# VH-VL binders against TBC1 domain family member 23 (TBC1D23), part 6

Target 1, 182 residues: TBC1 domain family member 23 (TBC1D23), of Gallus gallus (Chicken) (q5f415r38to219)
Amino acid sequence: QLPADLRAKVWKIALNVVGKGDSLASWDGCLDLPEQSIIHKDCQELIDRLSVPEDEKSVLLLDIESVITFYCKSRNVKYSSCLGWIHLLRPLVHLRLPRSDLYNCFYAIMNKYIPRDCFLKGRPFHLFRLLLQYHEPELCSFLDTKKMTPDSYALNWLGSLFSYYCSTEVTQAIWDGYLQQA
Below, E stands for the ipSAE of ESMFold2; O stands for the ipSAE of OpenDDE; V2 stands for 0.75 times the mean of E and O plus 0.25 times the DockQ between their complexes.

## First folded at step 1 (VH-VL)

Design pr9 (framework fv_praluzatamab; at its last look DockQ between E and O 0.10; V2 from the best seeds 0.00; counts 0 for: pae E 12.0 > 2, placed apart)
Fold by ESMFold2-Fast, scan of step 1:
Structure pr9 (fold): chain C 182 residues (1-182), chain A 121 residues (1-121), chain B 112 residues (1-112)
Amino acid sequence: as target 1 above (182 residues)
Amino acid sequence: QITLKESGPTLVKPTQTLTLTCTFSGFSLSTSGVGVGWIRQPPGKALEWLANIYWDDDKHYSPSLKSRLTITKDTSKNQVVLTITNVDPVDTATYYCARIRDYGDYVFDYWGQGTLVTVSS
Amino acid sequence: DIVMTQSPLSLPVTPGEPASISCRSSQSLLHSNGYNYLYWYLQKPGQSPQLLIYLGSNRASGVPDRFSGSGSGTDFTLKISRVEAEDVGVYYCMQGTHWPYTFGQGTKLEIK
């Protein structure tokens, strides 16, 4: 819906990351977490699913793996595939952001836009996941065409879930609408 | 450097509206990830969270008190205001305001001195 | 609402001895973003509360290294390796994973 360069600028403004520094500048770059093999596998699978030019794949893979690894190290948290972080990175990768902006956007989404009362396998998210699986085309189409009030965690929940069940283009269009209203 | 100070009436009659102002310095509510919350403590009892307001005007209220609470901010004046309607003696407490930053990594990292509000006839 | 249960409620300690306070939540505090939104506060007599530990295990600025926080999910511990006279007060845990924010009942640490 938005041209790629404009979308990147709009999302950066909406996530309030314009002008923020390179958080990874002083990091040693070591990809040596106990769960590093799982991180690498999940990142590789994401890149392999994307229609990305071959000459860009290695840089993008390193960027997303670095983002996840640095987040885990700096925040002292353990990675697990079931946390769904890879699905939040999917629409961001298509923005072709510099690594520092990619990290800043990911951090903002993780800490501001993901609801506090959110467990992907918990009752509220399980219900919405079932609704997306059963009514995926209709629900994605409905939300893409309708402007909703941003007065609930439900909008943030649906945004995260759509990254899993909808195409990247549809997910980005939904996020464009949501972030422009936020 | 960072300070918060609560102000308002120290004595309020039952059924009246209580308005408390938090005035702060050393930080701004224009900064992303920053917020201010209100917490109260009845004499000799535990802390109870009341409400939060954030840089983007997002607001959260204690569900048990939500119908009686209003929180607002004036970013240019570095002030956050809490209003409690229809007070009764169980609202007697020391009221604190405190800062939130870094998108909730730090919750209530600096507190005001507190203001004791007594609700009696 | 999430119920926060502290134990013990009263903790008499001899100066120089270690102290340990437990905080248990009725639901997991582990958020999908990997954080436990669990905080520890100290309220010294006649003073405002002050932040000791944020996000379960991180010491706030100016907090001595004798204080440490640990735990994940529903079971959290605050430890003081060597209690000093200045540590007297009421310790509170608080959860911020779920709305509304809820505090424990408080643990009163006293010098015996």
Scores: ipSAE 0.013, ipTM 0.582, lowest interface PAE 8.0, mean pLDDT 80
Fold by ESMFold2, look of step 2:
Structure pr9 (fold): chain C 182 residues (1-182), chain A 121 residues (1-121), chain B 112 residues (1-112)
Amino acid sequence: as target 1 above (182 residues)
Amino acid sequence: QITLKESGPTLVKPTQTLTLTCTFSGFSLSTSGVGVGWIRQPPGKALEWLANIYWDDDKHYSPSLKSRLTITKDTSKNQVVLTITNVDPVDTATYYCARIRDYGDYVFDYWGQGTLVTVSS
Amino acid sequence: DIVMTQSPLSLPVTPGEPASISCRSSQSLLHSNGYNYLYWYLQKPGQSPQLLIYLGSNRASGVPDRFSGSGSGTDFTLKISRVEAEDVGVYYCMQGTHWPYTFGQGTKLEIK
């Protein structure tokens, strides 16, 4: 398990985002997507569940909303709550990263660890399965009896399972292990 | 310039094994995220995916044909080989190879010219 | 297997007019990363297929601006804003979100 003070630096190295520039530098910052109200609502719900000082919540809300909005604009994707991105963002927010680093880490997860063909080859899913088997062997056995493929449950279940049932510290520890192995 | 070319027999008899070679240039299977797939098209019919192989030797087959298909690569020769065992007249088709890149973001962005294979007695 | 259903199967068009082709998937093609792995190909008469649209809405290199893709989940559309004679051929959609990859039946676009 990584000390909390060092976790941000280790995650940036593991995600290969050290030295990356500010991807948002040329963006006008306008939060004007048709989906913006649902993005705002989901971000607010995430912030409300965090144990952070009240004077930091408004800054975090803007950071998270900006990251989601810019990702959708720059990648030509439509936001939906059912994508589960809030679960992926929760452990990253606890790293206390500047907005530019938050985006770079989020982008790396989205594009390095869940690319369809690379992710579907089973390498990240093998690690996820090993972590699940270590921590939740009964659930792992249940999923096997239902014949669910790893690519049908891995990222959504990782985000939902760990965020829903686990504290932020436990979720970060699981991601620390996952990123260090993959 | 990126090119792919299919080669192999144009006529095979039922029960025989069909071996097709895709030779390509302008890219390499040593590049991460790159793959080559095979697609066939019976005369006058729609396209049907057969198999993919990737730079790291990961392989995927159409489930309905998996027992008859084998895909392999030779990265140093820029070649991918597809083998179909126990062919039948229904396997008569034009066979294409095509490139995959960026971990499947671009699927079949370049195609070969195709080779018509006829299976008949 | 995911069934991809195209309509219409035959599309006679007047040159200079718009055209629209529908593709419906039996299951959602929306991946957790926000992309729909939906592809459009054009097979011109006597030629190999060529990629027009990747990831639902992105034009491949060298594809004219008059082609656009849209849609998400299960319903996708390819539009040609002004049909030209060179656009004649068979259009296929394909999904790559789920194994195995599956193609639509094709839509034959003809000049009338």
Scores: ipSAE 0.010, ipTM 0.566, lowest interface PAE 9.8, mean pLDDT 80
Fold by OpenDDE, look of step 2:
Structure pr9 (fold): chain C 182 residues (1-182), chain A 121 residues (1-121), chain B 112 residues (1-112)
Amino acid sequence: as target 1 above (182 residues)
Amino acid sequence: QITLKESGPTLVKPTQTLTLTCTFSGFSLSTSGVGVGWIRQPPGKALEWLANIYWDDDKHYSPSLKSRLTITKDTSKNQVVLTITNVDPVDTATYYCARIRDYGDYVFDYWGQGTLVTVSS
Amino acid sequence: DIVMTQSPLSLPVTPGEPASISCRSSQSLLHSNGYNYLYWYLQKPGQSPQLLIYLGSNRASGVPDRFSGSGSGTDFTLKISRVEAEDVGVYYCMQGTHWPYTFGQGTKLEIK
């Protein structure tokens, strides 16, 4: 486990985001996605779970919401609560990074560690099922009889980079090792 | 941008096979997570789910109607076809096709205008 | 099959007044992933159903903020803070947690 004062630096290095510019610098800052209310709600819930001083909540909320909104706009993807992005952001938010770094880290994690289309009925889980069928056919058959697909039991873990069921402290410890290994 | 439209016969005789086609635009069934479902509504009654088909050709049917239902897709034509065999007057309903969006929440977010099918001798 | 029970089935409302519709499921709709696959639809007269709420509490795009969904497990509620004339129609809850998908009976909202 990394010392708290070094975690931000080490994670930034591990994610290769050191020296990257502010991707949001040219953005107009408009929070106007069709699903903006959901984004706002989920960001607010994240902040509420954090022991953040009241006078800092508004700024933090704006930063997190901007990160998600810009990500959605820039990549032309829609936000959904079930995607678990908030769980990815939770450990990053604890680093108290500038917005630019927060986005860069989030972007890096999304690109490097989270499979594309990581949601229910997503392609990765279809592939996972095929792999399971090949390597563990009896288990796969059993799960099929129970109508359990990989996304039913693995989405929360894989989509959140193992943060979904873990406290921030535990997640930090996991990520300390995992990010440095890669 | 996203649209769905149901087509098929509006009048069918009992015991015949009903074939309905959903033609859609603005999305593709090649997209991961995407699906199309059929829902019907008898006149003055509640909605009833019939079947879903997804991008990976996964299919789900109403258990009560499973023996009579077949759902297929033609991704290249942006079409989904529902067949109902051995129709009965009780199958008289407005039939809707709807899109299941690719965000893992399985929601029917876009619906066709529906087509009224009457089963009568 | 999961039975969805809506109440009331008829809901006359004065414009400007709030409205509340209950939807109960015979079995919990809470998925293992922590979400309730409960949806609310509005079918306006002569139209196709339109999505209002998804996953129990999320407003669909274009849905006014006067609409809100709440609940978890087996009990869900759709609320309209201030009913408008355009809100007239039949409201349906639908569950997508369990196969087969099932709808409630519908609640007909009318203006007094």
Scores: ipSAE 0.581, ipTM 0.869, lowest interface PAE 1.2, mean pLDDT 94
ESMFold2 (binder alone), look of step 2: mean pLDDT 95; pTM 0.963
ESMFold2, look of step 4: ipSAE 0.000; ipTM 0.537
ESMFold2 (binder alone), look of step 4: mean pLDDT 95; pTM 0.962
OpenDDE, look of step 4: ipSAE 0.006; ipTM 0.562

Design ro1 (framework fv_rolinsatamab; at its last look DockQ between E and O 0.14; V2 from the best seeds 0.00; counts 0 for: pae E 15.4 > 2, placed apart)
Fold by ESMFold2-Fast, scan of step 1:
Structure ro1 (fold): chain C 182 residues (1-182), chain A 121 residues (1-121), chain B 107 residues (1-107)
Amino acid sequence: as target 1 above (182 residues)
Amino acid sequence: EVQLVQSGAEVKKPGSSVKVSCKASGYTFTSYWMHWVRQAPGQGLEWIGEIDPSDSYTNYNQKFKDRATLTVDKSTSTAYMELSSLRSEDTAVYYCARDSYYDSSGYLDYWGQGTLVTVSS
Amino acid sequence: DIQMTQSPSSVSASVGDRVTITCKASQGISSWVAWYQQKPGKSPKLLIYAASSLQSGVPSRFSDSGSGTDFTLTISSLQPEDFATYFCQQANSFPYTFGGGTKVEIK
C-alpha cells in the first residue's frame, strides 16, 4: 500500500516520467480536431464528477482536453469514446499533476503498460489475473453480475487498467501494485 | 547534437556470440528508449527489440528472444546488443536507433552508423 | 506478425517527377506508420511518422496519407538527393515490421 501523499511521486517514478521534458511546450494549444466536440463532452463529464471549486474545474478541463488533443495530433490517431482513454485519465487527474506530468504519465501508460499485441500474454495480463484474484469478492462478483466472460472483461480491464468498473480508490490501489511489480 | 556511435565490424564463426555497443551523446540517455534493428545484405529491415535505459525494461521480437540480450550502462550512456548462437543467416548490418518520443513509440529518429557482423567459416 | 507489403519494389524517375510509394498492412494499424529513407551504405533516416508529422529538417515535398491498412508516401517534385530506397514501418504492435523497400532510381 502507498500513503496517499506519496502516490503521485511513486507513480511518476514507476512510469519513468520524473525529469521528462514538457512535450506540449512547443504546441500551439489549438483544440480544433474534427472530433473535438466529443473530446470536450467526455472530458467535461469526467470533470463534473470532481468535488473542487468551479475555477479549478476550468483549469482541469483544459488540461485533460489538451492531453487528449495533443496525443491525437502527435500520434495522428482519431479519438473515440469507446477507446476508454477517459477512464485511464480518471485516476491520474486525482493526483493533481501539472499538465506536462499528466501528459507524460498518460503517454507512458498508453505506450508501455497497455501493449498493442500482448493482451492475452506477458506481464500486464499475468499481473491482471493475480490482482483480480486478490480482489475477488469485490471485482469478480461485479463482473459475474454483468455476465462477462473472463477473456472479455480481461481485455477491457487491461485496456483501461481497471478504471472502467472500479472506484478511483480501488483503481489507484491496483495501479500501485501493478506499477511496483512492472 | 544527438549522436549514436557504434562499435566496429566483427567477423564471427557459427555458434559464437557477438556483442555490439552503441554510445549515445547529446541528450539525456535515460529519457529515450533504444531500439536495435538489423539489415541483411539485399534484404529489408528487421526489428530485434527495445530497451528503456532508465530501468532496463526490454521488449523483444519473439524471433530473437532466446538469442538476443539488450543491456545498458547508464554511467557511460552505452547500449549493448548481444546475439548468441550465431548462424550464417545472422550476417547483417546491426543498427541502434533512438525512439523519437520519451516513451516507446516505435518511431526511430536517430540511428547509429551500423555495425557489420559477418558470420562465416 | 503484421506484414507490410510495399509497392513498387523499384521505380525509375526523373528530377521533377511526382513519385508515389504504397504500403499495405495485413491488419489495421490505425495511423501508426513511419517512413524512412536509406541511401547506399548509410543508416535509415526518419522522414515521416504518423500522417502529416514531418520529421525536423525533412523537406515539405515529402508527405504521407492513409489510415487503417493502406498508406502512401508522396514526393511531390523529386530532387537529385531523393534517389534512395524508402521503407514503411508499422508501429502499432510488436514486433515492429518494415516493408520490403522501394528503390527510387534515376531514369
Scores: ipSAE 0.005, ipTM 0.497, lowest interface PAE 12.6, mean pLDDT 76
Fold by OpenDDE, look of step 7:
Structure ro1 (fold): chain C 182 residues (1-182), chain A 121 residues (1-121), chain B 107 residues (1-107)
Amino acid sequence: as target 1 above (182 residues)
Amino acid sequence: EVQLVQSGAEVKKPGSSVKVSCKASGYTFTSYWMHWVRQAPGQGLEWIGEIDPSDSYTNYNQKFKDRATLTVDKSTSTAYMELSSLRSEDTAVYYCARDSYYDSSGYLDYWGQGTLVTVSS
Amino acid sequence: DIQMTQSPSSVSASVGDRVTITCKASQGISSWVAWYQQKPGKSPKLLIYAASSLQSGVPSRFSDSGSGTDFTLTISSLQPEDFATYFCQQANSFPYTFGGGTKVEIK
């Protein structure tokens, strides 16, 4: 486990985002996605759960919401609460990074650690099922009888980089090791 | 089995209000958004709004934002749609429908049987 | 609001026929489209959603295609139980909007 004062630096290095520019610099800042209210809601809930001074909450909220909104716009993807992005952002928010670094870290995690099409009925979960079929055929058959597809449980794992069920402290400890091994 | 059971048909006067109920069963009520859609006789479908039963967060079609109110009773797993200042044009079958995802996706996988609301003088 | 223009409004077909229904969006909506089936006096039923995802229990003869503004629902071989009205819907932007419907009738 890394010292708290070194975590930001080490994670930035591990994610290879040191020296990266501000991707949001040219963005108009418009928070106007069709699902913006849901984004805002989830971001607000995250902020409400953090131990941050009251006078800093509004700025932090804007940063987080901007990161998600810009990511959605730039990647042409739709936000959904079930994807677990808020759980990805939770440990990053604790690093107290500027918006530019927050986005770069989030972007890097999404690209390097989250499988493509990691959503309900996504292709990764079809592959997961095939792997399960091969390695644990009895378990796979059992789950099939229960109509439990991998995305019903594994989306929370993979989509959040294993942060979904973990506290911030535990997530930080996990990521400290996991990111440095990459 | 997922089921949405709506209240019975209503006949209302212009200017009055109607409140339609939708009782959900067969799944965790608070885990899925609930939508409301209406269909005028012989016409297409019109989206009214959606509600998150877990915290009663709502999104409305702007067309109905001043007249429609969506609520839920978690204790009875029941969603409600109230429409005020009724007009003849509001005559339609009103449906509750569950979102197919754990949040607002816009895809409606289970529907109530519908409630006919007739507005006439 | 995004308008969904559905065509044709009605089509006469026979069992075994290939049926194609088109939906055009007034602006780009990526692949955020759903298709519903509605029989007389019944509630709509979800057939296809998102990126060509079939709802559980929906026969494989139902398929969709398209992205951007033009979308198509195809029934490869029409069955007796498929005579109904079909609707497209966009889930890209609020408010969600539906097509005008296509009634598939017996020829």
Scores: ipSAE 0.017, ipTM 0.625, lowest interface PAE 7.2, mean pLDDT 92
Fold by ESMFold2, look of step 7:
Structure ro1 (fold): chain C 182 residues (1-182), chain A 121 residues (1-121), chain B 107 residues (1-107)
Amino acid sequence: as target 1 above (182 residues)
Amino acid sequence: EVQLVQSGAEVKKPGSSVKVSCKASGYTFTSYWMHWVRQAPGQGLEWIGEIDPSDSYTNYNQKFKDRATLTVDKSTSTAYMELSSLRSEDTAVYYCARDSYYDSSGYLDYWGQGTLVTVSS
Amino acid sequence: DIQMTQSPSSVSASVGDRVTITCKASQGISSWVAWYQQKPGKSPKLLIYAASSLQSGVPSRFSDSGSGTDFTLTISSLQPEDFATYFCQQANSFPYTFGGGTKVEIK
């Protein structure tokens, strides 16, 4: 739905982060969590998949790693690759946001749109599929054609806001629609 | 019935490579990560790595990253593990095992029967 | 890597005994632990995962407890089919790692 040149502006408005200050301003910038090597490795893998100039990759890597590190420190959350945060960050990184805006958008997504415990086993996603069938029958039919179970796609979708199964371009289109309506 | 059937035992010389297959049935192959784990005779279990069959994305235990290659063939629902530059300490039973979730949860709910790889000169 | 230390390395027990196996992680792993059973010549079998979730077909005599760094598998009344080696496994971070095993033997 959204033209690419407008997307960054629209997403910041939809996430209610326009005019928010730099949350990282008081942070010492120290990348010293016990799991820091895992964070670095996951960020490097994301950067390696991006089509950006090589001389920009190191700055972007530092931005992404700082965002994750500060979020973990300030929210007392232990990072794990299984949390799927790279999938949430991928569409945001393509917006080429300053670090402060990147953090504010990531924070808003994590605290407004992602259920805290999406990856917990035993959650009944059957109801989610029925709601999806009611609201998006064509997508539900497509997923049934691929023989994906509700547990498999609902958990990935809720934990990644649909970025897990989709290319960046498709994910951006889904997020364009979702953020405008949420 | 979920079933993982692996290729037969192999005897290899040091410096060579081995490729073990794992044929999956009874579930949607692309919906679950496939892991590989080895067990030297009389010893514990060691995780080698994992692959997402839907797009062939892989994660490796750093210990094996330079020697192990995980692949899949979606048309035959078969996963493969190749280990190169074999040495005697690579003698082990190699297992494929299915992740219980769409993501790398690490809980391995179904295991293949194992493939003994013996490395000796 | 997170080290998973199991104790005891073996236990000799009779049918009907209560058996307790402990597993200690070198770092906090919340509740991200699984337990596997392995009989000689066979592949491992998942018993319990994510705290106290029993895998399908696993008898209720198997239970676990713990969080953080200290975890326990309990077999409340040992049956003849329970003589096997048991492994804990952390699922908190890469690489996924296993304990050294605890062999439960007939006395």
Scores: ipSAE 0.000, ipTM 0.459, lowest interface PAE 15.4, mean pLDDT 78
ESMFold2 (binder alone), look of step 7: mean pLDDT 92; pTM 0.943

Design ro10 (framework fv_rolinsatamab)
Fold by ESMFold2-Fast, scan of step 1:
Structure ro10 (fold): chain C 182 residues (1-182), chain A 123 residues (1-123), chain B 107 residues (1-107)
Amino acid sequence: as target 1 above (182 residues)
Amino acid sequence: EVQLVQSGAEVKKPGSSVKVSCKASGYTFTDYYMHWVRQAPGQGLEWIGEINPNSGGTNYNQKFKDRATLTVDKSTSTAYMELSSLRSEDTAVYYCARTYYYDSTGLYYFDYWGQGTLVTVSS
Amino acid sequence: DIQMTQSPSSVSASVGDRVTITCKASQGISSWVAWYQQKPGKSPKLLIYAASSLQSGVPSRFSDSGSGTDFTLTISSLQPEDFATYFCQQYDSYPLTFGGGTKVEIK
């Protein structure tokens, strides 16, 4: 596992976002999508589940809502809760990245590791469903011991589920392993 | 390489049924909805319906709901469209085409199409 | 049903010409429109989706504009391989519907 203080640096290197500019610098910050209430609700629920200082929650909420809203506007994509994007943002939020780096990491994951034309053989969520009898920590530990290949996008899809159900430390450890191998 | 390979041309009599197949390869069959679209000679495209290969759930265009039946065989990565009570107006090229649907996202644009199956309905 | 109206139904053009095809939805569809190219005897090929995203492998001379109800496909400098029929498609709501098509013919 990576030391906590090195995770942000290693993940930024692995996702190839070091030195990238602020994609949101020229954005007007307007949170006005037709589905904005759903985006806000999902982001609020994520923040409510996080063990972060109360004085930081409003800033984090605005950051993740901005990331999702800007991604939808710039990519011309409709948001839906079932897309699972909140699960992908959870481990990234704990890296305490500036908003621009948070967006760049999210964009890299969405466009590099979770493609719409995925040709991975198999069903990544079947493994998780078979293990639903275990508690979160046991599920995350079990999958952490599996020797899956880095070129399998299935690991990222499974990782997004674990960011929802597992503790932040366990979820980040799983991502550390995957990104280092990729 | 993504491929959707359809069965060959058919000639049918009015009142009969036709069953067209679409064999998928080069991707995870259960990650994409399969749709069926027809094109009458010299005319535009008309959506028939969709099937979720993972669940077997279907949605049909109301125009075809009483005559069209969409099914899949996951073991062979093959989708089927059966159209019953054929009329001369059903003469068309029938296409299968996929859309990405992860978690029912509503991303219903067709990135890959089968080569088409000509169905001719004549006496 | 959302009706998609394309114009013109056909256009005669020469290599190097700028070609513009319009598509009008009977109600607002945001940006949920895709454009397809179909050559005689072939299946349609996806060009553009979400009213602005160019499909991988599609030449940059293809572009689109518009949102809401009015959409335009532009071919900035027509090439010999671009003579084909073009269709728009909305995916805002069921049933999925297509425009009537625009045939781009050699002048």
Scores: ipSAE 0.000, ipTM 0.447, lowest interface PAE 17.2, mean pLDDT 74

Design ro11 (from ro6 with heavy chain D99R R100G E102S Y103S S105W G106Y S107K, light chain G28S W32Y; framework fv_rolinsatamab)
Fold by ESMFold2-Fast, scan of step 1:
Structure ro11 (fold): chain C 182 residues (1-182), chain A 122 residues (1-122), chain B 107 residues (1-107)
Amino acid sequence: as target 1 above (182 residues)
Amino acid sequence: EVQLVQSGAEVKKPGSSVKVSCKASGYTFTSYYMHWVRQAPGQGLEWIGEINPSGGSTNYNQKFKDRATLTVDKSTSTAYMELSSLRSEDTAVYYCARRGYSSGWYKYFDYWGQGTLVTVSS
Amino acid sequence: DIQMTQSPSSVSASVGDRVTITCKASQSISSYVAWYQQKPGKSPKLLIYAASSLQSGVPSRFSDSGSGTDFTLTISSLQPEDFATYFCQQANSFPYTFGGGTKVEIK
C-alpha cells in the first residue's frame, strides 16, 4: 500500500500539478458570491468531521472555501450542493495540501478526470476493476458476492471518483491506484 | 509569550539512548504540531519528525524512523524525542520547534526551543 | 527527497549593502519555501514563510521572490544585526529539507 506520508507527493505527480504556480496568488480573497452561505455551510460540514486540532480547522475551512470560491469566479460557474464538489474535495483535504496545491488538484480532477459527458467506455471500467482488486480486494470480493454488475455501480462511482459511495479510507486507497494509472 | 524550554546537555556513549524534553508554554499545547530538528556543530539543519500533540500521530524522516520516538505528555505540555542506538554522527544540537499557521497548510517553524547539545563519544 | 541547494556558502558584505541569497530546489515546490536567520549559539528564527509573508517583527528590508525551483532572499540594506547564517526550507513535502546555509560575514 502507498505510504501515508508519500500519498500527497504521488497524487500531485499523478494529477500533473508539480511545477504549477500558486493559482490564487493574485486573487484578492473575497468570499462574496451570492451563494457564499451555501459554500460556507458545505465546507464547514466537511471540516467538522475531521480529527485535527481546532486551530487547524479554521485554516482548512478558509482554504477549501477559497478553493471553491476561486474556482467559481475564475470559471464563471455557479455553486450548488448537488454538484457534489464536497465529495471530490474530501479525499484531497485529508492529504493536508497547501491551498495552491489543493486548488490545482481540484482543478485537474474537475477538468481532466470528471468528464462532462457521462458516457462510459470499457477501458476506464477495466482500470477501475483492476485498481479495486489491487488496493481493496475485500471490497472487490464483497461486490462480487452481491452480484452487483459493473454497470450498476461503475458509472456513478467513476463520475464521483468513488468519494460518494466509499469511506474516506477506501476512497483514498482507490484514488492512490487510480491516479497512479491515470 | 510563546516559549519552548528544552532539557540540558547530555553526554552519551555509542549504542546508548537519549531522551530530550521540550516544555511548551504561552499557547494551547494541543493546537500546534511539534517538530524536532537537529544541527551538527557548524553545519546545516536536518528534520527528524513531527507529532500532533492532540492525537499523538507522528511522521518521521525515514533516516530516523527506526531510532527516533516522539511522544507528548499533555498534562505537563511537554514533548519528548528519544533517539536510540547512538553513534558519534548523532552529536548535534537538537531543537524542538512549533509548526506555524498560514493561509495554506504550510509546514514552517515559528518558534524554536533553545536547543539541547547531545554529545556522543567514548 | 527534495534537495535544497543554497548559494553562496558565504558572502562578505558591509553595512548598507544589498545582499542576495539563492536557493534552488531539485524539483518544484511551488511557493512553499520558508527562510530562517541563525546567529551563533542561538536557535533559528523565522523570517519569511508562505509566499513572501514576513514573520511579525521582521524588518521590511527582508524580502523574497521566486516560485517553482528558484528562490531568492534579499536584504536591501544590510544592518549590523543582520550578520548571521541564513537557511531556506522547503515546506512542500516530507521529509522537510533545508539549504546548506549562507553565512553573511562582515567585510
Scores: ipSAE 0.000, ipTM 0.455, lowest interface PAE 13.8, mean pLDDT 76

